# Designs tried in a protein design chat: VHH binders against WD repeat-containing protein 54 (Wdr54). Part 17

Target 1, 334 residues: WD repeat-containing protein 54 (Wdr54), of Mus musculus (Mouse) (q9r0d8)
Amino acid sequence: MFRRERSIPLRSSAAALSNNLSVLQLPARDLTHFGVVHGPSAQLLSAAPEGVPLAQRQLHVKEGAGVSPPLITQVHWCVLPFRVLLVLTSHRGIQMYESDGSVMVYWHALDSGDASSVQAMFARGIAASVHFICVGTCSGRVLVFDIPAKGPNIVLSEELAGHQTPITDIATERAQGQDGVADMVTADDSGVLCVWRSGPEFTLLTRIPGFGVPCPSVQLWQGIVAAGYGNGQVRLYDASTGALHVQISAHARTISALDLAPEVGKLLSAAEDTFVHIWKLNRNPESGSIEVEHCHGECISDTQVCGARFCDPLGSSFAVTGYDLAEILRFGTV

## First folded at step 4 (VHH)

Design g57 (framework vhh_7zox_3)
Fold by ESMFold2-Fast, scan of step 4:
Structure g57 (fold): chain B 334 residues (1-334), chain A 121 residues (1-121)
Amino acid sequence: as target 1 above (334 residues)
Amino acid sequence: DVQLVESGGGLVQPGGSLRLSCVASGFTFSSYDMGWVRQAPGKGLEWVSDIRSGGSTGYADSVKGRFAISRDNAKNTLYLQMNRLKPEDTAVYYCAAYYSDEWSLTSYDYAGQGTQVTVSS
């Protein structure tokens, strides 16, 4: 199904972080933005569909003179109804930039509260829901920022409590949904998942208990929670009830990325075992049960995959980053 | 293979001068912004000076008027001319590099091993 395409060179190898590849799809412009973390910096690239780089920039965490820059944990483009922001999380806090990274519009320093004293401070997990940007913390709190249509008047509007260990990932519903459907899922280092509905305040719909392994990556699609675990399992849950429908022995090592193509229900899973798998999700309309079909498997020879994302809404192309790999690998269908 | 090799440090008396050099290899030197950062005994890193690929320069307030940064793209070499040195300039000086089209200028991609500067009578 998929074939290897032209790779995009990176100035240095990707940091060994889960979910270490950010993609902003701009189909109307025949352009895709890619973001990859390299320690205290992130490389931002813009490429044409054939993989020709059109622009490249380095983004560094902003610090004062005499201060060592903190390590970046994640960069992610947040698509909101009236604007796109590039959000960066690090061991010191959260920075928000205009979508091209050229102007920092907001800075939030992390608290050094009692709940975080047993571990190093960091933020991780970024997603947009409605007009909010949600960011996870090492304490298990999720910070909810209210984003205006223009300007820098970003407000921390609430903090969500549901997790007791560091947040590892946050995903939001990207497909068009009905009122009252689940809008967001958050995951933590103990494997606990919380499913939320957005509103004047976020409402916890269900809490799915962990089973002794971390959950590095999650996705949410039309009432289905897809979770990738440290033991290589992918699990599919009903978002409204938290009921487990499917357990897949998908990978031999920890899953480092999950991504979703919302227009077709394709799920991508990637892991340290060198594999990227493409799955098709659906819901049986009569029984309501969740079903999964394996569509493609790709072995990235001798590479521990650190990041993998679809590059288009139909899931007809995807990109991969890996440990000790100084390029973005690209794959497309005919 | 990226390498930054500093030289020119040493012991100098207050009021004296030193010229530091940094020879770069393994990347297109002319495309990178270059700088000097220092670490005094028992203190954190302090940015000293930078020079952009386009030639513009910046200096920390503590060294303005005394230090001059320059580069020679033909020799892949960065320089720091240090004049009217003070005891508080005693530090290990590191050569640093970052890509010129970066959107933030507050951190560096590469740093060398450092060269010791001691200002004492």
Scores: ipSAE 0.000, ipTM 0.124, lowest interface PAE 13.3, mean pLDDT 83

Design g58 (framework vhh_7zox_3)
Fold by ESMFold2-Fast, scan of step 4:
Structure g58 (fold): chain B 334 residues (1-334), chain A 120 residues (1-120)
Amino acid sequence: as target 1 above (334 residues)
Amino acid sequence: DVQLVESGGGLVQPGGSLRLSCVASGFTFSSYDMGWVRQAPGKGLEWVSDIYSGGSTGYADSVKGRFAISRDNAKNTLYLQMNRLKPEDTAVYYCAAYSDEWSLTSYDYAGQGTQVTVSS
């Protein structure tokens, strides 16, 4: 069973954004990095397994002197074969930093001809696949950046057109995939999901229609698409066909986060109803049907959960952020 | 102008040994934590071993008792002694440099790699 552990104090309370918690695991150094958004800044923390903070810094969106900094929509560590980048999205565009947030290596402004209308533009949804970083936009386009092994020569290589409403989340396959299988899922504000295969150009494999509610969070694991919706449902689809296999009335309010522990097929769901649920996913080897089992439920008292992530590949620990909560809550197994 | 140059890979039979070397230049080697990471054909990167600037070492469970990491700060060189090699050790091995203990980076620099093939 999961039990509450030492929390990590935050300098500022977490913003009321879905998916507002990024985790980078460094097992060789016995460290875990956490990233949390608050307005135009993000707090980066490094902690030992016991929750003892070892390092921290505040990352501010880079803007010209006298210009009001934009609100951050998401911060996420992108792990690529030879490079780790910290990617930040905002109401003005995309900034990429070295993994410790110390140096900005790339900046991409969203197209806007009017400074007063810049507040209506935003990027959101960040994931890494192969040697690419993919970022969503409010127009529904997904920008694909080609990331070199070293240096600042990051190039916008293509734009994906599969959505017509703002992108809400992007997830990639973290377990080793096979040729011809899906390796990325994108979600939007109308609940539409697009399943992609990477290559010299991304190929759209499947488009799963929405049903009138947004999809704030998605995950992809061994041919299973897990989607969390604005009505509190979690749905499991077959990635190759788009067929709905499981529909769970998981939460009473909007899902704010989904995460996977890919080595064991554990799924975490978190919502504005104060709950975090842990599920076990599997595929029946005889029938090929997708199955789900409920493993744990945790109520985060008096807090709307905004972010939640597993802190290890086996899903034996997880961390939670909440609206107006000035700490990262941590949970681990016995 | 940072460079990490790996050498020492090759073809070896199961049960054999190889010693990898990595010569570093363009940064203060003695101040960096150093490590080895490998990538098997069609697989992702797998951490193998680290040696910290202070001399302490860490190893992946799959290589504990068989591999030994070491460094020579006077020569800016990192080593990996690999014993009792198995077919599962077949991979391209990369030298990696980590920023000091005050940074959050898992690594800052990596080399081009050296191929290790364990086959009969």
Scores: ipSAE 0.000, ipTM 0.188, lowest interface PAE 11.6, mean pLDDT 83

Design g59 (framework vhh_7zox_3)
Fold by ESMFold2-Fast, scan of step 4:
Structure g59 (fold): chain B 334 residues (1-334), chain A 121 residues (1-121)
Amino acid sequence: as target 1 above (334 residues)
Amino acid sequence: DVQLVESGGGLVQPGGSLRLSCVASGFTFSDYAMGWVRQAPGKGLEWVSDIRSGGSTGYADSVKGRFAISRDNAKNTLYLQMNRLKPEDTAVYYCARDYGEWDLPSYFDYAGQGTQVTVSS
């Protein structure tokens, strides 16, 4: 059973953005990093298991001299084989920082061809796959950056075409020791999902059609695609076929966050209806059918949930941000 | 600046041996766990071995009993002694500084440029 734990104070309320909470788990150091967007800046916090803040930093998006900073759309820690980078996306492009936010390693400005106007331009959706960082754009293209083991020699190696509306989210397979075919899922503002395999070049395996609502959040686990939609539904698809296995009337309003604890197959869903739900995913070994069990429901009173993430690999703790909250709410099991 | 410079790679016959070295600078070497990771042609990155500041070591199952990791804190140098090499050991080997995080597979906060090891007849 989950219960409230000590909250972590924020300098400002979280921006009303889907997936507005990034978590980097560092169990060997008994600390967790949290990242929350507020306008053109993100607050980075490090906290002990009890919720005591150990360090904090305001990360301001960088821009050329004489130019106002753009609004940030997302921050995300990308764990790569040789390094961890903090990646932010904004209405001007992509910036990559060392994991503590102290040094900018790379800056990619969006091309004018990515949008009808500079004001409509933005990047959104961030995930790491193999030694690549993949970032979505407002045109529906996914930019693939090849990340060296060290230093700033980051190269835009590929652009993926599969979507025709803005990318909303990207998720990659994080389960250990698996040799699955699907490595990444991308989602867009029309609700279309694309399933990809990584390699020398990314290969599109499956395209799952939309049904008239956006898909703000996706996850990929052991050949299962979990998608959270603007109508409050969570849908579970087989990644290899694109077949819909389960449709859950999970929330009464738009889903704002979806997260996964890959070691145990726990799924977290959060929405503007003030609820956070915890689910257990399974695959029937005989039929191959996807099964889901509801494990916990939590009402975050008087708030629209903007972000929610598990804080440990077993899904025994999670954290929440909300539009009306100047704090990160924490929950753990006995 | 954190710098890691690998050396000691080359071409060797199956059953042969090589010793890789990595010279570190820009940080207090003795305070950090260090490791080796490799990337075989056309494959992803694979963790090979690590050594903590206290001297305890870990090895991937594929190299246990054949490879030995060691360090010389006075010289800021990490070593990998590779014995009974197999064609499957052919890869670029990277020296890496461990952030002290064992729970994240293949997580290191800095890595070197790599050194090529080729095992063939």
Scores: ipSAE 0.000, ipTM 0.162, lowest interface PAE 15.0, mean pLDDT 84

Design g60 (framework vhh_7zox_3)
Fold by ESMFold2-Fast, scan of step 4:
Structure g60 (fold): chain B 334 residues (1-334), chain A 118 residues (1-118)
Amino acid sequence: as target 1 above (334 residues)
Amino acid sequence: DVQLVESGGGLVQPGGSLRLSCVASGFTFSSYEMGWVRQAPGKGLEWVSDIRSGGYTGYADSVKGRFAISRDNAKNTLYLQMNRLKPEDTAVYYCAAYDEWSLSYDYAGQGTQVTVSS
């Protein structure tokens, strides 16, 4: 149903990082922003619907004169009710920028006491919930930043302790939920998931144990946790109880990305096995059971997929990045 | 600083046509995205059309097929050809200049009044 469209050229090939593609959809302006990590730098680009690049910007992380810049682990656009920030994580800390990457609003250096050396430190996993931005660390802690409606007075308001291995990904609920339902899920390198409810302070609702493989990517949709694992499985859990409802043998290799189109319940999974799969999620209204249907499979020519995201709210288009690929591949429905 | 000067508005009967112009100065016009937004009496701002630096165009559903946006980079001028005008098109029309990264429209000048009435 999906067809290959015009690709967007990149300055350099995408780094071999899971979740290495950030998308900011601007449908009112008929525009999509893309962010891709290339080692110590990240490329931001803006494109028209046909894949024509309109603007490009390079972000660099600097430590100081004469010091090699640290490697970037992730860039992600955080959409808050009153502003949009571009968040960058690295082996040195966390930087927050205005949405166009032009002005750095905030810098947070990682505490060296959380790692054996500065080279072992890193932050990874970024998501927005309410007026907070949550960022994961290599210690397993999640840093919660309180974001003001304007200006630079960003405050580290809370540290969440639920994980004992490096955070790999963080995802938040985008649909309106019932009171007391989960708002955020965090994943780590041992495959443990923690499900959280937002409030004046975050509350841990459920901890889902790992089973010997890492969980590189997670999503949260209408009380369903979708988790992609290092063994290629996608698992669907009830967010309130942590109960496993569905186990999908989706990929033959480590999953590198999951994305969600919340208006239609479409899930995208992408992996090192070169495949991108599109799934339809549903909850049976009578039984409450979670169901899944396979909608599409796409093989990306001998490429380890590093990032994949839907480019529109209905999940009718998606974009892919891959290791050793100096372009963003685009796909849309006819 | 950015300066945008709109012209070409006026009173026209339903079914008529007008062409709006916007002369830009103070920036590299060919590198900027340009657009038109309008404000009808007692209402908020409504996006009408835009044209990217590369020539790609977009239109609001309410004007699609009736309006045509164009630009002349050599003259630093933006145009809006408005055909088959309706009373509902009555508004002050503002010329907007923005970076493609911007989430909102920045516009300068006082706009140009378009009134469609019989």
Scores: ipSAE 0.014, ipTM 0.439, lowest interface PAE 6.3, mean pLDDT 85

Design g61 (framework vhh_7qbe_3)
Fold by ESMFold2-Fast, scan of step 4:
Formats: C-alpha cells, sequence, structure tokens
Structure g61 (fold): chain B 334 residues (1-334), chain A 119 residues (1-119)
C-alpha cells in the first residue's frame, strides 16, 4: 500500500511534457536526484529520505548569440559502467553534464538538415546502453555517442535509421544481458517501436508496427517491451519476436510516463487522466507467456500527470510531476 | 519542511564584531543574508554559492562582512567586522534555487535575528 509522503517544492511548475521527471537513485548515499523541465530550464534537486531537499540547481539550454533560449524537451541521468552523465535535449541540440549538473562536458548542435525547417528541429529520447548514450531526433534518427570512462572525448559513433517520424522515447535493458538479446527499444510519434541489440554497431532485431497513435513512453525488462500509447493503452510485447502478448486499457487519456523497478519487475504507468497505476510483470518460464497483475492505483486529484518514476530499485516508492504543479509528489509503502 | 533558523544577533558597540549563523533543515544551492533596519526596506547584504564558493556583497558592507558556508553542517555564516550604527537591523537568512542570482527569486526566509549597534 502506497501513501502520500511529504512533497518537494519546485521553483517553477513542471512543463506539460511526457516523461517530464528524471530520477537518479543513490541508495548507498541515501539520496535521490530529481530533474524536472520547465521551458528553457531544468530544475535539479537532491533529496534525503522523507523528501528533505539537500541541494538544488537550475540548468539552461546552451544558446547562440542573438537568439532566445530554446525549449528543453527532456532531461535524463544516464548510468554508464564507469560514470554517470546528466543529458539534456532541446530544440537546439544535446548537452551532457557531470551527474550533479555542475560541468558541461559535451555539446552537440542539431543540423538544419535534421528537420523540414530550423524552427521544427528538436532532439528527444535519451538512454544509456553499455558505454553508449543514445539520443533521438525529430527526423527519426537515433544518434549513438561513445562515452569514455572519463573526460570530454565523447564521439558521435553511429546513427540508427529505423524510424520515419520523430523519436518520442528510448529505453534500455538495465538487467545483465547477453549477445543476441535485446538491449534497447526506441519509439516514435506514429507508434512504431524498434528493438535493438548493442554491439560494435547496433543491430535492428525487430520493428513493431504502429497503429495510428503515438507512443510517448517505453520500457524494456528481461525481454519484455512495455509501451504506453496516446490512446491510454499499455501493450506488452516479446522483445525478440515483437509479438503482442498483453493489451491493457490502463488509462482514459494519453500515457505520459512508464517506469520499471528492474529488481522486482514492477511497472508504473502514468497518464493525463490523473492516474498512476502499478503493475507486476512476470514471464512464465515454461510457456514464455507474459503475465501482468494490477497492484495499485492512485488518483492524483485535479492533476494532469506529466512524469512519474520509481525512487528505489524495489519499487516501494515513486514520485510524480504534473502540469502546472509546483511540487514533486512523493509516495511510499507503509 | 525547509526551515532556516538565524542566531547570533545581539547588542554590539560601534567598531565591534559579531558572527551570525543560519542552520538549514534542508540543503540549498545558493544562500544569502538580507537585513531590514528601522523604517527601511529589506535590503540585500551578501550571498554565497554552495559550489565553488563564489560570494557577492552589497557595496555598503564590502570589506567589512564575510559570508561563508559549512556544507557538512548545513550552516551559513556572516562575519561582521567594523560595525556601524547603520548596520542596526533584523538580519534574515534566505535560500535560492537558481544558478542565477536574483533577489526576487528567493524562495525561503528565516524569521530573523536582531543586531543593534550602539555608539
Amino acid sequence: as target 1 above (334 residues)
Amino acid sequence: QLQLVESGGGLVQAGGSLRLSCTASGFTYDMGWFRQGPGKEREFVASIRWSGGSTYYADSVKGRFTISRDNAKNTLYLQMNSLKSEDTAVYYCAAYYSDEWSLTSYDYWGKGTRVTVSS
């Protein structure tokens, strides 16, 4: 049973963006980092248990001379084997920072050729796979950056061509994998999903066709692709075959966030209909069939949910951001 | 929630020194001191960033006051030297969320500690 805990105040309200909450869990330090986007800035804050804020910072988009700051589309912490980077995407490009946001280590400007017009350019969708950071673009391309163990020598090593519409989200497998198994899933504005295997170069394993609605959020867990759609459905696919196993009428409006607690197979779904639902995923080892159980439902009264993430590896706590809400709502088990 | 508690105020003779402290229940990125004298508006005194130690002072206190921070203790200090009668005021501790320093963007305030400088 989840109950509302003390909220964390925000300097400004959260923007109406899907996946508008990033969380970095630091259980060894009894600390959680939160990142929330509002316009051209992202508010970062660190909190101890019970929601006591310990540190706060604002990040702004890098801008050229004579231009107004462009809008941020997403902020996300990327956990790599030897380092953690905070990645920010915008209508201008991609910025990478040390995990506390104190030092920008890399900048990549988007080309005008990435969009039909300069004003339509943007990057969106961020995830880490092995020693790479993958970022989506409005053209449907996914940029693959090779990240060194230390220092600023980050290289754009590959571009993936699997999508024809803007990338909306990217998620990677957080459990240990093996060669030939799916490591990443990418989603686009037409609802198409591409499942990838990492290696010296990324390999497209399967493409799951769209059905006329966007897919704002995806997750990948132990060979299961979980996708949240613009019509409120959550669908569970087998990552290796692309076969649909489960279709859930989870929400009445567009899903804005999905998150996984990988140690226990809990899935969180959140939507513009004000609800956050917690699900338990399982795979029957004999049949290979995917099973799902509903564990909890929470109505965030009078709030269009824009972001929601688990705050611990066991999925015993989660945080929520909402449109025009000037606080991060926290929930924990009692 | 985030609570700021000032201490260290008191009566001091002109030319004397006094150290103010502010304890925070939660850590903030930037912190500062403001003051309000009798019949005056609240004015900026000094600020400090929690990373890198960058400090800023009002012209009236430059060279006399020193702001410092102990991040391990979540405590902000204001060392006031060469005090003048014009320094008589209630001193407030404030916390700020942004990388950009702005008086209007302070989000949390303490209740203040009184400093009286007599001739």
Scores: ipSAE 0.000, ipTM 0.117, lowest interface PAE 17.3, mean pLDDT 82

Design g62 (framework vhh_7qbe_3)
Fold by ESMFold2-Fast, scan of step 4:
Structure g62 (fold): chain B 334 residues (1-334), chain A 120 residues (1-120)
Amino acid sequence: as target 1 above (334 residues)
Amino acid sequence: QLQLVESGGGLVQAGGSLRLSCTASGFTYAMGWFRQGPGKEREFVASISRSGGSTYYADSVKGRFTISRDNAKNTLYLQMNSLKSEDTAVYYCAADYGSEWSLPSEYDYWGKGTRVTVSS
């Protein structure tokens, strides 16, 4: 079904971080933006559908005042109703840029009180909900930033206290057309998941307990929480009840990425075992049971996969980054 | 300096059809149609990529309206079928003149609008 397309060259090999690939789909422009972390810097690329790179930019952490620049943990494009921001997290704090990376609009330094030591301090996990950007911290707190339609008047409006270990990932509902109660899911290093509803203030709806392994990646779609764990399992939960519906032995090693194509309910899982799997999610309308079907498996030979994202809303193409790989690998349907 | 000129508006009976056009004075990337009805805020109607390979529609017009473009003539079209009284609005053409990094929702140029009135 899927086959290899032209790869996009990177100036440096991708860092060994989970969720180390950001994609911004710009179908009206026939463009796709890619973001990859390379230690203290991140490379931004804009490419045509054929994989031809059209523009490139490199971002560096601005918060470092010390001898060594701090490491970046994640970059992510946040799509808001009237604005798109590129958000970067690091071992020192949070930076927000206009979508092309050209202008930094906001800088938030982590407080020393956010961590037990400077060496353990970091932010990680980024998602947009309504007109807010939510960012996770090493303390387990989630910082909620209120984003204006234009300009730099970004305000830290709320801190969410649902987790007690470092936040690993945050995902928000992207599907349209349904009255959803759950808008956001957050995951932590102990495998705990918290399901939230956005509003004037965020409300914790459900807490799903961990089972002794970290949860590096999560997704939320139509009342289904999809979670990828350190033991290679993918688990599907009902977002309203927290009930486990499906447990998949999807990968032989730690899952490093999950992504969704929300228009069609396709889920992508990627792991250190070199595999990328595509799944189809659905809900039985009579029983309410969550069901999953395996659609495709792809082996990325000799590569510890660190990032993987769908490149279109129908899940007909995806891109992959891996540890010590100086390319973005691309795959499309026949 | 880019200029957009809409045309094709008018009075039409419910269930009827109308075709709007928008001529640009030069090259454009993405283009789209927006509308503003009496007592309503401006809303998205449809958009089309430079190549015409990607089109997007508001749910309220999906299946009834078709957006297309002729790049040789720098002209954007909106074919409106099965018109309803709720489609009564001033229709605006919008164009992206920007760069590879610009967003589809961030239109650089706007026309003055063309009025569509659907009688019941």
Scores: ipSAE 0.013, ipTM 0.302, lowest interface PAE 8.7, mean pLDDT 85

Design g64 (framework vhh_7qbe_3)
Fold by ESMFold2-Fast, scan of step 4:
Structure g64 (fold): chain B 334 residues (1-334), chain A 121 residues (1-121)
Amino acid sequence: as target 1 above (334 residues)
Amino acid sequence: QLQLVESGGGLVQAGGSLRLSCTASGFTYDMGWFRQGPGKEREFVASISYSGGSTYYADSVKGRFTISRDNAKNTLYLQMNSLKSEDTAVYYCAAGTYEWDSLSPSEYDYWGKGTRVTVSS
């Protein structure tokens, strides 16, 4: 089982945001990159397997007119077939960088049509699908950017309608899909989930209605939608039908993060109740029913968990950020 | 302040072997070996990532030289086999403090004073 390993110090504490931890695994270099948001800045860290920090960088949201600094809502590495981009969302727009954060390759300013006022305007929810990067907005629209193999010629190619409240999270299938199979799920502040298929244009396959609580985090794995809700529930749905298969009373407070280790079917859930839980997902080959086994529970003492991600493909290690915590906590198996 | 000290240079016959060492006074990220021969520019020889999981070699030394490191001792090594007269040079140890997503030799912030290798007839 998991045990606490060496923590990685942060220059600034983590902000109280859901999904406030991005991880890029680089097994060939024996490196893991971490991204954490703090107010108007995001800290990028590169660390060895032992947790020794090797490099770091601070990013800031692109400045606009006015005296109030804009806030970052999320930072996330997007792995595409021919490149990796670091995407940053804020109360002003969307910034895309080369994977190391050294060069900003694209800027998209949110317009006034996205919110009732400039102060209420924001983007949130980031995922890569095929050669696209999808970003959510406070209006419920999802912006689809077409990403070239090299250079800054990034084009806003499509806007998806399906949600009426702010997008909270976007997740994509990380395994190869076939035509007609779901490859993206989007979630909103009312708990509605939309399941999409990529193509020349994205197609809405299924809309799963909310039940009175927000959905801060989602994942998509082998036709299973995993959703974490504001009431602490984790729900598993069939992606093709939208049918609820499993409902778990996983946490006592709002879920702040979900992550997958797709090669082994492990799901990680983290919440404001201080807990991180690891689950094993299975699909019965005869019935197609979804089964869940609890594998690990970890209490992050006196800490509101804001982000949690697996740090390796087999789900044998994970990292956690917490509100006002000036370090990334690491856990691994022996 | 970080210091690098090379050792192990000397005179060796063509076809022979030699092992160079470089000891760092503190933490290093990526490390590498460079050399400068008589009448030549300084050239890259080999590099190694912090974990040792990635190594890179100049085409002229590939298959003959092996780079390795011992992080517990803050020491970098270069095992040189099948030495040729063209390998005659002062060998420099280099260390970087920054490198992101690069699979190529990193930029280096710190350099040693060098150790001389002479390959005779």
Scores: ipSAE 0.015, ipTM 0.254, lowest interface PAE 8.2, mean pLDDT 85

